# Ledger of designs, part 22: VHH binders against q07589

Target 1, 356 residues: q07589
Amino acid sequence: MSRILVIGAGGVGVITALSLWLKKESDVSLVVRSDYDRVLKHGYTIESCDYGRLEGWRPHHIYSSVEDAASAADNQGYNYIVVTTKNIIDGPVNSRVSNIIRPVLEKNKELHGPQLTTHILLVQNGIDIEKEIWAEFPREQYRYTVLSGIQLIGSTKIGSGHISQVGQDHLSCGAFDPQDAAAIQAANDFVRMYSNEGQNFVEFDPRVRYSRWKKLLYNAAINTSTALVGLDVPRCLEFGVNKKSTEIEVFHPAMREIIAIAASEGIIIEEEFITMFTEITRKKVFKPSMCVDCEKGQLMELEVILGNPIRIAKRNGVATPTLSILYNLLVLVQAKLKERKGLLKFDEKTATLVDE
Key: E = the ipSAE of ESMFold2; O = the ipSAE of ESMFold2 at other seeds; V2 = 0.75 times the mean of E and O plus 0.25 times the DockQ between their complexes.

## First folded at step 7 (VHH)

Design e1 (framework vhh_7qbe_3; at its last look DockQ between E and O 0.78; V2 from the best seeds 0.00; counts 0 for: pae E 3.0 > 2)
Fold by ESMFold2, look of step 7:
Structure e1 (fold): chain B 356 residues (1-356), chain A 118 residues (1-118)
Amino acid sequence: as target 1 above (356 residues)
Amino acid sequence: QLQLVESGGGLVQAGGSLRLSCTASGSTYAMGWFRQGPGKEREFVAVISGSGGKTYYVDSVKGRFTISRDNAKNTLYLQMNSLKSEDTAVYYCAAEGYSSGWYSFDYWGKGTRVTVSS
């Protein structure tokens, strides 16, 4: 029976733990952090379009921190680490994915050495998110695989210990390394452990990097633009000059630049997806996730969505006039959010940042 | 190491055509063309998938350039039509390698010079 640690107890993480728990093929642990005492005492209240209403629900184990989960591994360890937190590279050091997962990787290595391969499933947005893991955990010192999870779900935390899921869960899971047979097998195993027939949809993704670059068309063009201006997509489109300028002068050019960057990395994305992403969102009155994060005063996944592709573009000689403007303006928005959180300080007497 | 050798460069008048070739010493994944004009940084031009089934071109060459490959000969081609003075550059062949779990354009030719005159 696989031992699975889910890190992150937002709407995605809790439903991920629930789906695994319902399948009854895995031992499910969840790190809940701030909600720990409430969930310990009362369990979760979950309103799910997939699973109905649940009250008093807990996975097999809950922990208040990743460190506690690692300590509680005793002589067992974890087969899977499922990361559902946002990936904010430019955020606090303790929020870096490598630092979040390190206690579990160190414990697994201490307990089992090379006999346990740890499968790290990143259910996070962006591209090149696996590279931090590969850089921080040398293969000669750690035995692991890195898996990609692309999840489409309408699930939110609406209160302490209270989750609302209004859209059916769709997960695509695959291996970042397409030649790693162990990773491919682990991804297929996860698909089977996650699948609740008739209630959710989960599939193996044989082309992870293609899928992530394709999703980046939406994230780098639409998610970013809406965050900058604080509007849902229909408003962005209707408020444009002649009701066309946002689409023609912002969304489409940004998407074309992403396609060019992906191509310079050997990943060819069909031009038809530019129109597809615009049309499927044209009439949907909701604010994308980055816009919501900004309005809540939370840091954005700016580097994995815009920073990383722009750095690739610079190395490969791909022009990014639209993405660069979006990025540099959003860097200012991110700095404003960091200042409000005390992560940056500006000295108004000198008109300079305080470096320490 | 995989070796890439370009050929087919030369002097051509604007509006003319050239065909570049790049022979690889072994089989390859995706392959592409990059170019570096006088006093400029190297820039991406076009890419073709390992199977040859998919292609992409930057806007400045789209409709004028055609990338293709012959996998039996380990050879990449770039057919360049309706050449402009802006196309003057050293053209580099690139091929994806696989190492340490990552595909990247790790292999490069030494380039072939294309000069487009008025």
Scores: ipSAE 0.484, ipTM 0.833, lowest interface PAE 3.0, mean pLDDT 91
Fold by ESMFold2 at other seeds, look of step 7:
Structure e1 (fold): chain B 356 residues (1-356), chain A 118 residues (1-118)
Amino acid sequence: as target 1 above (356 residues)
Amino acid sequence: QLQLVESGGGLVQAGGSLRLSCTASGSTYAMGWFRQGPGKEREFVAVISGSGGKTYYVDSVKGRFTISRDNAKNTLYLQMNSLKSEDTAVYYCAAEGYSSGWYSFDYWGKGTRVTVSS
């Protein structure tokens, strides 16, 4: 039976653990930080459009930290590490994905050396998110695969130990390396272990790079724009000049730039998706995830959504006037959030950033 | 490993046509053309999928250039029509390699020079 550690106990992580637990084909562990004591004693209250209402629910194991989960691996270790946290590479060092997963990789290596392959599933937004893992864990020293999870779900933590899922779960899971047979098998196994027929939708993704670049049309154009102005998509569209300027002068140009960048990397995305992504939430009054993160005072996944594609564009000679404006304004929003969190200091006497 | 050799460059009058070729030493995935004009940075021009079924062109060449490939011959082409002075550049062939964590275009030719006279 596969031993799975889910890291991140927000709305996504808890439903991920629940979906795995309900299938009864895996041993499910969840890292629960601030809610640990509450969940240990009383379990979760979950209101799920996929699974109904549950009270007092727990996965097979819960831990207050990744370090504790790694120590508790006994002589077994974990087959899968499922990362559902936001990927904020410009944030605190201990929030870096490589640092989050390191205790488990080290423990697996201590317990089994090369006999256990660790499957690292990144359920996170953005492009080039696998590169940190490959850079930090040399393959001659660690035996692992990196898998991609593209998840569309409307699930939020609404209180201590309380989860509300109002958007149905759709997960696409695949290998970042499409010719790695072990990774492909691990992705297909995860699809099997996550699938609850008639309740959720999960599929194998044979073209991870294509899928992630395609999702960037929405994320780099719409998620970012709504975050910048603090508005849902219908308001962004209706408040535009003549009710047209937002889509014609902001969303569509940004999406065309992403298509050009992807093409310069050999990934061809059809322009019909510009219309599709503009229309899917035109009439749905809700704020996209980056907008919600800003509203909550949380750091944004800015670098993996905008920074990384812009760096690719610079190298390949692809013009990004729209994306560059969005990025540079959002860099200021991110700095404002960091200052409020104490991650940046500005010396008002000298009008300069404090060096540390 | 994979070798890419461009050919077909030369001097052409504005409004004329030229066809570039790039022969690969083996099978490839996606392939593309980049160019570097005098005193400019290298820029992306066009790409074609491994099967040849999908293409993309930058706006400045759209409708004038056609990218194609013959997989039986491991050869990439760029048909350039209605040439303008701004098309003057060294044209580079690029091919997508299989390499975990690398850029998609891992293989590059040495380039072929195209000069368009006003």
Scores: ipSAE 0.623, ipTM 0.877, lowest interface PAE 1.9, mean pLDDT 91
ESMFold2 (binder alone), look of step 7: mean pLDDT 86; pTM 0.878

Design e2 (framework vhh_gefurulimab; at its last look DockQ between E and O 0.02; V2 from the best seeds 0.00; counts 0 for: pae E 14.3 > 2, placed apart)
Fold by ESMFold2, look of step 7:
Structure e2 (fold): chain B 356 residues (1-356), chain A 120 residues (1-120)
Amino acid sequence: as target 1 above (356 residues)
Amino acid sequence: EVQLVESGGGLVKPGGSLRLSCAASGFTFSSYAAAWFRQAPGKEREFVSVISSGGKTYYADSVKGRFTISRDNAKNSLYLQMNSLRAEDTAVYYCAAEGYSSGWYSFDYWGQGTLVTVSS
């Protein structure tokens, strides 16, 4: 039975833990930070389009911190670490994925040495998200794999210990390193442990880099634009000049730039996906995740969605006029969010930043 | 082995109609979205229409109101009814299906195409 630690108790993380728990093939632990006392005493209330209404639900184990989860009394370690937090690389240093997972990696190493391979599943948006882990945990010292989770789900925390899932869970899981047989096997095993026939949709992803670049067509063009203006997709399209300018002058050019950047990295994405992503979202009346994060006052995954592809473009000599405008405006939005959270201070007397 | 086989292409006069079919085999067709794309000589392949596993449909603006996509899951078949055809609809039409490993409207499987020619 695999021992699985889910990190992040937002809408995605709680449903992830529930899906694994319902399958009855794994031992499921969840790190619950701000809601820990409420969940300890009362459990979760979950309203799920996939699983129905649950009251008083808990996974097999809950912990108030990753450190506590790593030190658990059974001291057996974990086979999987599932990271469902937002990847905010320009945010607080203790929110970096490498720092979040370090206590578990160190404990697994202490307990098992090279005998246990730790499978790190990043259920996060963006590209190049695995590189921090490879840089921070040398393969000479640590036994791990890094797996990609691309999740499409409409699940949010609507109150302390209360989760609302209104969109069906769709997870694609694969290995970042296609030459790593252990990672490929671990991804396939996770697909089996997560699948609840007739209730969710889970698949193995054999081409993780292609899939993440393709998803960037949506994320870098649509997710970002809606976040900038605070509108759902249909409104962005209908409010445009002649009901056309948003798709013709913003969405499509941004997507073409992503295709060009991906091509400079040897990843070919067909241009027909530009029209496809525009058309399948035209009638979807909901706000994409980055727009929702901004409305909740939460930091955006700006660097992994726009910053990283723009840095690749600069390195490879690819022009990004549309993406660069979106990025620079969203840097200002992110600064507003950081100021609200006390992570950035502006001295109005000198008209300068305090913490440069 | 996944296989998609188109049929029903041919020569048709402007203003006429044509019905394309695509027979799918080697996978659980009913679980996946399926689509039509087209490619005119010397041009890039372009999206025409998609239908989800549950029957929701989406169309390119250039064909909306003239073309109808449908599926028959019991027969593993995809269809495109094309009405009010124009010379600009002349192209090779391709049937496409989602891959079992990349389900968010990612079309990994393609047929060989069927030629539609609209001319007087």
Scores: ipSAE 0.000, ipTM 0.261, lowest interface PAE 14.3, mean pLDDT 87
Fold by ESMFold2 at other seeds, look of step 7:
Structure e2 (fold): chain B 356 residues (1-356), chain A 120 residues (1-120)
Amino acid sequence: as target 1 above (356 residues)
Amino acid sequence: EVQLVESGGGLVKPGGSLRLSCAASGFTFSSYAAAWFRQAPGKEREFVSVISSGGKTYYADSVKGRFTISRDNAKNSLYLQMNSLRAEDTAVYYCAAEGYSSGWYSFDYWGQGTLVTVSS
């Protein structure tokens, strides 16, 4: 059985662990932070449109930290690490993906040296998210692959140990390196281990860069805009000047800029997706994930969704007037969130930011 | 070894046309995207156009409708037909091709450039 560690016990992570557990092809471990004691004693209560109602459910193993999960690996180690946490590269250093996964990679290396390849599946939004892993874990010293998971799911933690899934799980899984045969095989194996025929939708993604750039049309234009103003998509569209300005002056220009940036990286995205992403959410009275995170006082995935594309645009000589305005305003929103969390201090006597 | 060699640059009057060529060798050109970039004097390099291995194209707004990118995979060649040239098109034009670099496809291969000067 493949030994799989799922990191992150929000709505996405728990359903991910459940889907793997139901397939009966994997030994499934889940890192559960604040809910650890509750889940240890009572298990999860899950209401899932895919799998029905479960009570008292646990994966095969739960741990209160990644360090504890790594310690429990002894002679076995983990074949897969599935990261479902938000990727906030401008946040606390302990929340960086490389720091989150390091205990497992170090333990696997200690136990097995080059004999165990660790497959790291990033189920996170954004572009260039794999580069931190490659930079922090030289291939001369570590044996691993990096996989991409693009997941569309409506799953939320609604209480301690309580998960509600109202949107069917769609997962596309592929290799960031299209020439890495081991990564391609590992992605295909994960698709098989995750697929519950007739209950979820799972597919191999042969071109993960294309898929991630395409999803950025929605994330960089709509997710960001709704987060900035605290409104669902229908309200953003209806409240615009003449009920038109939001899509014509904000959403569509931002999406066109993403298409131009992707093209400068060799990825051609069809312009018809601008309309598709605008229309598919027009009537959904739902706040996208970044808007929800902001309203909960949680940091946003700002850099991987907007900062990284803008940095690419600057290197490639692509203009981004709309994205740049959105980014710079959201940097202020992110700073406000950081200040509330004590991660940033403003000295009101000098009217200046206090350096760390 | 891998090479990209541009040709076809020169002096042309505003409103004129030029056709740039790029000969590729030392790799499987037909499997990868190819692109043109340009760098005007005193400015940073900027994206001009890209063509996928399957022939799909994209153009920067500044050249759309005036420039046409094409490829001939049998000849390992990339082309840029430039029509209705303007003074602001004056730049060194670089051919670039997608390759494999450190775990992903990126534009790894670059030519040395060919100068296009548009002046009356």
Scores: ipSAE 0.422, ipTM 0.802, lowest interface PAE 3.4, mean pLDDT 90
ESMFold2 (binder alone), look of step 7: mean pLDDT 84; pTM 0.847

Design e3 (framework vhh_7qbe_3; at its last look DockQ between E and O 0.90; V2 from the best seeds 0.00; counts 0 for: pae O 3.2 > 2)
Fold by ESMFold2 at other seeds, look of step 7:
Structure e3 (fold): chain B 356 residues (1-356), chain A 118 residues (1-118)
Amino acid sequence: as target 1 above (356 residues)
Amino acid sequence: QLQLVESGGGLVQAGGSLRLSCTASGSTYAMGWFRQGPGKEREFVAVISGSGGKTYYVDSVKGRFTISRDNAKNTLYLQMNSLKSEDTAVYYCAAEGYSEGWYSFDYWGKGTRVTVSS
């Protein structure tokens, strides 16, 4: 039976653990930070449009940290690490994905050497998120694959140990390396272990690069714009000049720039998706995830959504006037959030940053 | 290792046409054209999918340039019409390679010079 560690106990992570647990084909562990004591003693209360109402639910194992989960693996280790945390590469060093997963990779290596391949599934937004893992874990020293999870779900933590899922779960899982047979098999196995017939939708993604660049149209144009102004999409559209300027002068130009950057990397995305992403959200009075993160005072996934594609554009000679303005304004918003969290200090006497 | 050889560059008057070719030593995935003007960094121009069924052009050349390929001959083409002085550059053929983890433009030709005089 596969041993699976889910890292991150927000709305996505808890539902991920539940879906795996319901299939009864895996041993499911979950890392629970702030709610650990509550969940250990009383379990989760879950209200799910897919899975129904559950009270007192726990996965097979719950840990308060990744380090504890690695130490307590019953000397067996983990076959899968599922990362559902936000990827904040401009945040604290300990929040980098490579540092988060390192205790498990080291423990697996100590216990099994080359006999256990660790499958790392990144259920995170953005592009180039796998490159840090390749750089930090040389293949001659570690046995692993890197898998991509693109999840469309409306699931949030609404209280201590209380999860509300109002948006149906759709997961697309594939291998970042489309020629890695072990990764492809592991992705297909995960699809099977996650799939609950009649309750969720799970599919294998044979073209991870394409899928992530396509989703970036939404993330780099709409998710970012709404975060900058603190508005849902319908308000952004209706408040624009002549009810048109937001889509014509902000959303669409930003999306066209993403399409050009993807093309410069050999990925051709059909322009019809520009209007598709706008139209499917035009009447939905809900704030996208980055907007919600800002309102909660949480750091944004800014670099993997905007920073990385802009760096590619610079290398390839692709103009990004709209994306660059959005990025530079959001860098200021991110700095404001960091300052409020104590991660950045401004000395008002000198009008300069304090280097700490 | 895949080899790419461009040809077809030359001197042409503004408003004129040229056709560039790039012959690959083997089969390829996506292929594209980049260019580098005098004193400038290399910039993206156009791309075509491995099958030849999808294309993309930067706005500055859209409607004037046509990218195509003949996979039986392992050859990429760029038909350049209505040439402007700002199209003056060395044009590079690029082809995707497998870079472990994903595809990227790892293979490049030495370039072919295009000079557009007014």
Scores: ipSAE 0.558, ipTM 0.864, lowest interface PAE 2.4, mean pLDDT 91
Fold by ESMFold2, look of step 9:
Structure e3 (fold): chain B 356 residues (1-356), chain A 118 residues (1-118)
Amino acid sequence: as target 1 above (356 residues)
Amino acid sequence: QLQLVESGGGLVQAGGSLRLSCTASGSTYAMGWFRQGPGKEREFVAVISGSGGKTYYVDSVKGRFTISRDNAKNTLYLQMNSLKSEDTAVYYCAAEGYSEGWYSFDYWGKGTRVTVSS
């Protein structure tokens, strides 16, 4: 029976833990942090379009920190670390994925040395998100695989210990290294442990990088644009000049630029997906995740969604006029959010930035 | 180590055609063409999938250039029609390699010069 640690107790993380728990094929632990005391005493209240209403629900184990979860491994460690936190490269250093997962990797290494392979599943948006892990944990010192989870779900934390899932869960899970047999097996095993037939949709992803670039059409064009203006997708489309300018002058050009960047990296995405992603939420009155994050005063996954692809474009000689405007305006929005959180300081007497 | 050897460059009159070739020393995944014009940075031109079934071209060459490959000969082609002086560049063949969990354009030829005269 696999021991699985889910890190991050937002809407995605809690539903991930619930899906694993309901399948009854794994031992599920969740790191809760700010809601720990509430969840310990009362459990979660979950309103899920997939799983119905649950009250007082807890996974098999909950912990207030990753350090505590690692210490409590009962000399067995964890087979999987599932990271569902937002990947904010330009955020606080302690929020970096490598720092978040280190206590578990160190504990697994101390307990088992090379005999336990830790499967790190990144359920996070963006591209090149696995490279930090490979850079920070040399494979000669640590035994692990890195897996990709591309999750399409509408799930949010609406209060302490209260989760609302209004969008059905679709998970695509695969190996970042498509030639790592252990990673491929671990991804297939996770698909089986996560799949609740008739309730969620789970599949193995044989080409993780293709899938992440494809999803980036939506994220880099629509998630970003809605975050910039604070509107749901239908409003963005209907409010455009002649009800057309948003898709024709913003969404489609941004998506075409992503396709060109992916192509310059050898990943060919069919242009028909531009229409598909434009239409998939046209009639769904909801705000994409980056828009929601911005409105809640929370930092955005800006670098993994826009910064990374733009840096690739510069390296490969691909023009990105639309993405660059979106990125540079959102850098200002991100700085505003950081200032509100005390992560940046502007000295109004000198009109200068004190820190980044 | 995969080796890529371009050929077919040369001097051509505007409006003319050239066919570039790139022979790989072994099997490849996706392959592409990049170019670097005088005083410019290298830029992406076109890519073809490993099977040859999918292609992509930058807007400046769409309808004029055709990328293709012959996997039996490990050879990539770029048919360049209706050439313009702005197409003058050194053209580089690139091939995906697999390294430490990634497919990326790790292999590059030394380039072949294309000069388009007015």
Scores: ipSAE 0.580, ipTM 0.873, lowest interface PAE 2.4, mean pLDDT 91
ESMFold2, look of step 7: ipSAE 0.573; ipTM 0.870
ESMFold2 (binder alone), look of step 7: mean pLDDT 86; pTM 0.880
ESMFold2 (binder alone), look of step 9: mean pLDDT 86; pTM 0.880
ESMFold2 at other seeds, look of step 9: ipSAE 0.482; ipTM 0.837
ESMFold2, look of step 10: ipSAE 0.485; ipTM 0.835
ESMFold2 (binder alone), look of step 10: mean pLDDT 86; pTM 0.878
ESMFold2 at other seeds, look of step 10: ipSAE 0.456; ipTM 0.828

Design e4 (framework vhh_7qbe_3; at its last look DockQ between E and O 0.06; V2 from the best seeds 0.00; counts 0 for: pae E 18.0 > 2, placed apart)
Fold by ESMFold2, look of step 7:
Structure e4 (fold): chain B 356 residues (1-356), chain A 118 residues (1-118)
Amino acid sequence: as target 1 above (356 residues)
Amino acid sequence: QLQLVESGGGLVQAGGSLRLSCTASGSTYAMGWFRQGPGKEREFVAVISGSGGKTYYVDSVKGRFTISRDNAKNTLYLQMNSLKSEDTAVYYCAAETYSSGWYSFDYWGKGTRVTVSS
């Protein structure tokens, strides 16, 4: 039986823990930050289109921090670490994924040395998100794999200990390194442990890089544009000059640039996806996730969605005029968010940033 | 709003074959077939990726049913061979208009009836 630690207790993380718990094939732990006391005493109230209404529900274990979860691993450690937090690499250093997971990796190594391989599943947006982990944890010193989780789910924390899931859970899980047999097996095992037939849809993804580059068409063109202006997709399209300029001058060029960057990395994305991604939310009045994050005053996943592709483009000699404009304007939006959170300080007397 | 129109249903003898079609009024990515038998929940039958390169089937139809698509015609097909009485159902075409990799279907046809007689 696998021991699984889910990190992040938002709508995604709680439903992830619930799905694993319902399958009865794993020992499920969840890190619950601000809601810890409420969930300890009363459990979760969950209203799920997949699983119905649950009251007083908890996974097998809950912890208030990753450090506590690592210390309490019953001297057996964890087989899987499932990271459902947003990946804000330009945020505080202790919010970096490598620092979040380090206590568990260190504890697993202390308890079992090379006998326990830790499977790190990143359920996060963006490209090159695995690179930080590979850089921070040398394989000669740590035994782990890195897995990709691409999830579509409409699940939100609507109050302390209260989760509303209105969109069916769909998870695609695969190995970042397609030559790593242990990672491939771990991804297939996770698909099995997560699958609840008739209630969710879970699949193995044999082409993780392709899947992430393809999804980036939407994320890099539409998530970013809507976040910049604070509008849902239909408004962005209807408010454009002649109701056309947004898609013709912003969405499509940005998507073509992503396709070109992917091609420079040997990943061919079919051109029909430009039209497909432009149309999927044209008539659906909702704000994409980056827009929602910005509106809530939360830092955006800007670097993994735009920064990383642009860095690849620069190395490979691919022009990105549209993406670069979006990125540089959103860097200013991110700085504004950081200033409001106290992570950045501007000295108005000198008109300069404070070095801290 | 995307429109899906199924055709090709009918009455067929056990062991026989039918081919269902579903025409979409616009661009789609993943498409699939679902079915609902009398007094039963709607169940998954088969799904195909937007490019046509990946297919998945419910176990009860593997080897007997083949899903395919013609993107130039915006048309989805289901070739049903070796039909059994348990395949009797209304068959629904479903589509998503973006790639999720997870086959979450927002659009549905009105269905086409398949009756398999012993």
Scores: ipSAE 0.000, ipTM 0.123, lowest interface PAE 18.0, mean pLDDT 87
Fold by ESMFold2 at other seeds, look of step 7:
Formats: structure tokens, C-alpha cells, sequence
Structure e4 (fold): chain B 356 residues (1-356), chain A 118 residues (1-118)
């Protein structure tokens, strides 16, 4: 039976653990940080459009840290590590994915050497998110695969140990390296273990890079713009000059630049999706995730959504005037959030940033 | 491999109507219509969910075009009313065979030509 460690106990991570637990084909562990004591004593209260109301629910195991989960693995280890945290590359060092997963990789290596391949599933937004893992864990020392999870779900932690899921769970899972047969098999196995027929939607994604670049049309153009101005999509569109300037001069140019960057990496995204993504979001009166993060004072996934594409564009000679303006303004918003959280300090006497 | 065959294109006077059909060789989830006009790139026209309950349109056709489907016949329709010369295009049917949540239209028909004359 597969042993699965889910890291991140926000709305996404808890529903992910619940879906695996309900299937009864895996041993499910969840890392719960701030809510650990509450969940240990009382379990989760979950209101789910997919699964109904649950009271006092726990997965098979909960831990207060990844280090504790790794220590508790004894002679078994974990087959899967499922990372559901936001990927904030420019955040605190101990929140980097490579640092988060290292205790489990080291424990698996200690227990099994090359006989256990660790499958690392990144349920996170953005592109090039797998590259940190490849850089930090050389193949001559570690046996692992890196899998992509693209999850469309409306699930939020609304209080300590309280989860509200109002949007149905859609997960697509595939291999970042399309030539890695072990990763492809692991992704298909995960789809089987996650699927609750009639209640959620989960599928194998044979084209992970295409899917992530395509999702960037929304994330790099719309999610970022709404976050910058603190508005939902309908308001961004209606408030534009002649009710057109936002889509014509911001959304569409940004999306075309993403298409061009993807093309420079050999990934062809059809231009007709620019209009399609605009139209399917035009009437959705709710703030996208990055806008919500800003309003809650939380750091944004800025580097994996905009920074990484722009770095690719610079290396490949692709012009990104719209994305670059969005990025540079959002870097200032991110710095403001960091300052409010005590992660940056501006010295007003010298008018300079204090090094950290 | 899923096959999509469009029909119903032709010549029509401005202000007139046409109904396009697209028959799929098997089961589909979301389906959509796209078009390519003379000297233009292909553009989105309309999309419909697998169940048929959710529809989306490009602004230029809203109120004039209606997308619908008959799942028992594996057939997608586009009712085109109040046609304008700028609607002249080859119309393509597209489909996905699994629910991706992001309309991964991997299957395309060969298209049917619509010409709107004055």
C-alpha cells in the first residue's frame, strides 16, 4: 500500500489528503503546522461540495513538521511526497521546496538506498518549479521522480481546523520529464489512488509543460493584474478605458508574450485561447488567488508565475514589455508585503534597504 | 483517435442565418467552435461544457450565435443568426475527450466554409 505524505494543510492540502484517504488505497500522512494541536485533539471540520460535511476527521497520521514525519517513518519511508504549499522562491529559505522535502529524501535514502524511488508531486502554480529539485538533489545520490499536479479547486481554510470547499476538485497529474517512464507510471498510479468516481475529477496529463504554459495565460496576465489593483476580473474589464483597454492593452498583450516565450521553448499554445480565457472569466465576480493573497498580507507566487517566464524570455531573446512592467510593479508590492512582515527593512535615515 | 466532421457551411446573405453541425466519432467532454477569416488568425467563437449547461462566446457573436449539443448523437451545433460580412470564415469544430478544467482541445475538424455576402 503506498505511503503518502501530504505537505501543507491549507484548503488544497486537506482536501487532497481527504480524497486519498477516502479511496482506501494508500496510507495518508499530513503535515499540520499551526493547527496541529487543534487537529490532533478535535480533527478537522470539513464542508465539501464533493464529500459533504465531516466532523472530527483526521488522515491516518498527522505530524507537526516534515522532520517529525520523516522520523516517524521508521523502516517504511514514503512512496510519495505531495507538496501543496505555495511556492515562494523569494520567501524565507526554510520554506523552499528543496528544504521542505529534504528530510524525507534523506530518510528514504537511509532506509532503502536506491531500492525506493521517491515520487515528488508538486501541486503548485507556475513554471520551472521542478528545476530547484533537480539542482539540489543530484541523481547519483538520490532516487526520485518529479510529478506535476495542476489542481482547480475552490477550497479554503476558514479557521483553525476548518475547511470550506465550494468548488469541485479537478486534478491533472503528469510527469515533468515526458521521457521518464518511472515518473509517468507514478503519475498514473497517483491518479488511480486519488480518484473517487462520481465525486472528484482526476486525470493523467501527458503534456505537463504545455498545460502549465497554457495556465500561465490566466496566471501571468489576469491573476497578476487583479492582484496589482485589488479588483476582480469583471471590475478590471468594466473599469478600463471604453470598457476595452484592460483586455486590449494589458491582458491580451501579456498573454501573447507568454505564447511567444513558450514557443521559444518549443511549446505551441494556440492564440485563440487568449480570447477564450478572457471570456470564461469575464463574469466571475470573485477575486483571483493572488489578489486574495495580497489582501491577506501574504506573499505572492510572483517568481514562479512571472519571474521564471521573464528569465526564460531574456535567455531566449523574447521581448516582454507588458510582462516586465507587471513584474516590476508586483516586485514592489511583494517588497511592501515583506516589509510589513518584517522580512525587509528600509532605513529611512540613509534612504536605503537594510541587507538581509 | 477521435474524428470531428463539420457540415452546414455555405453562402448566405448578410442578415441571414446558418446552422453548423459537427459530428464526433466518439464521446467527448467540452466542445467548441473556432474560425479563421480571410487574412486573419484563427479565433475563438464559442465553447460548451460536456453536459451542455455552460456556454461561453466571443463578444462579437453574443446575442447572434447559439452553441448547443446533442450528446445522444455526439453532435455539436452552432446556430448563426444576423450574419455579417465579418463572420465570413472557415469554422472549425474542436473537442476534448477528458475533463481538464482548462478546455484542452486536442481534436479538431477540417472545417466548413461560411461566406456572408452583401
Amino acid sequence: as target 1 above (356 residues)
Amino acid sequence: QLQLVESGGGLVQAGGSLRLSCTASGSTYAMGWFRQGPGKEREFVAVISGSGGKTYYVDSVKGRFTISRDNAKNTLYLQMNSLKSEDTAVYYCAAETYSSGWYSFDYWGKGTRVTVSS
Scores: ipSAE 0.000, ipTM 0.465, lowest interface PAE 10.8, mean pLDDT 89
ESMFold2 (binder alone), look of step 7: mean pLDDT 87; pTM 0.891

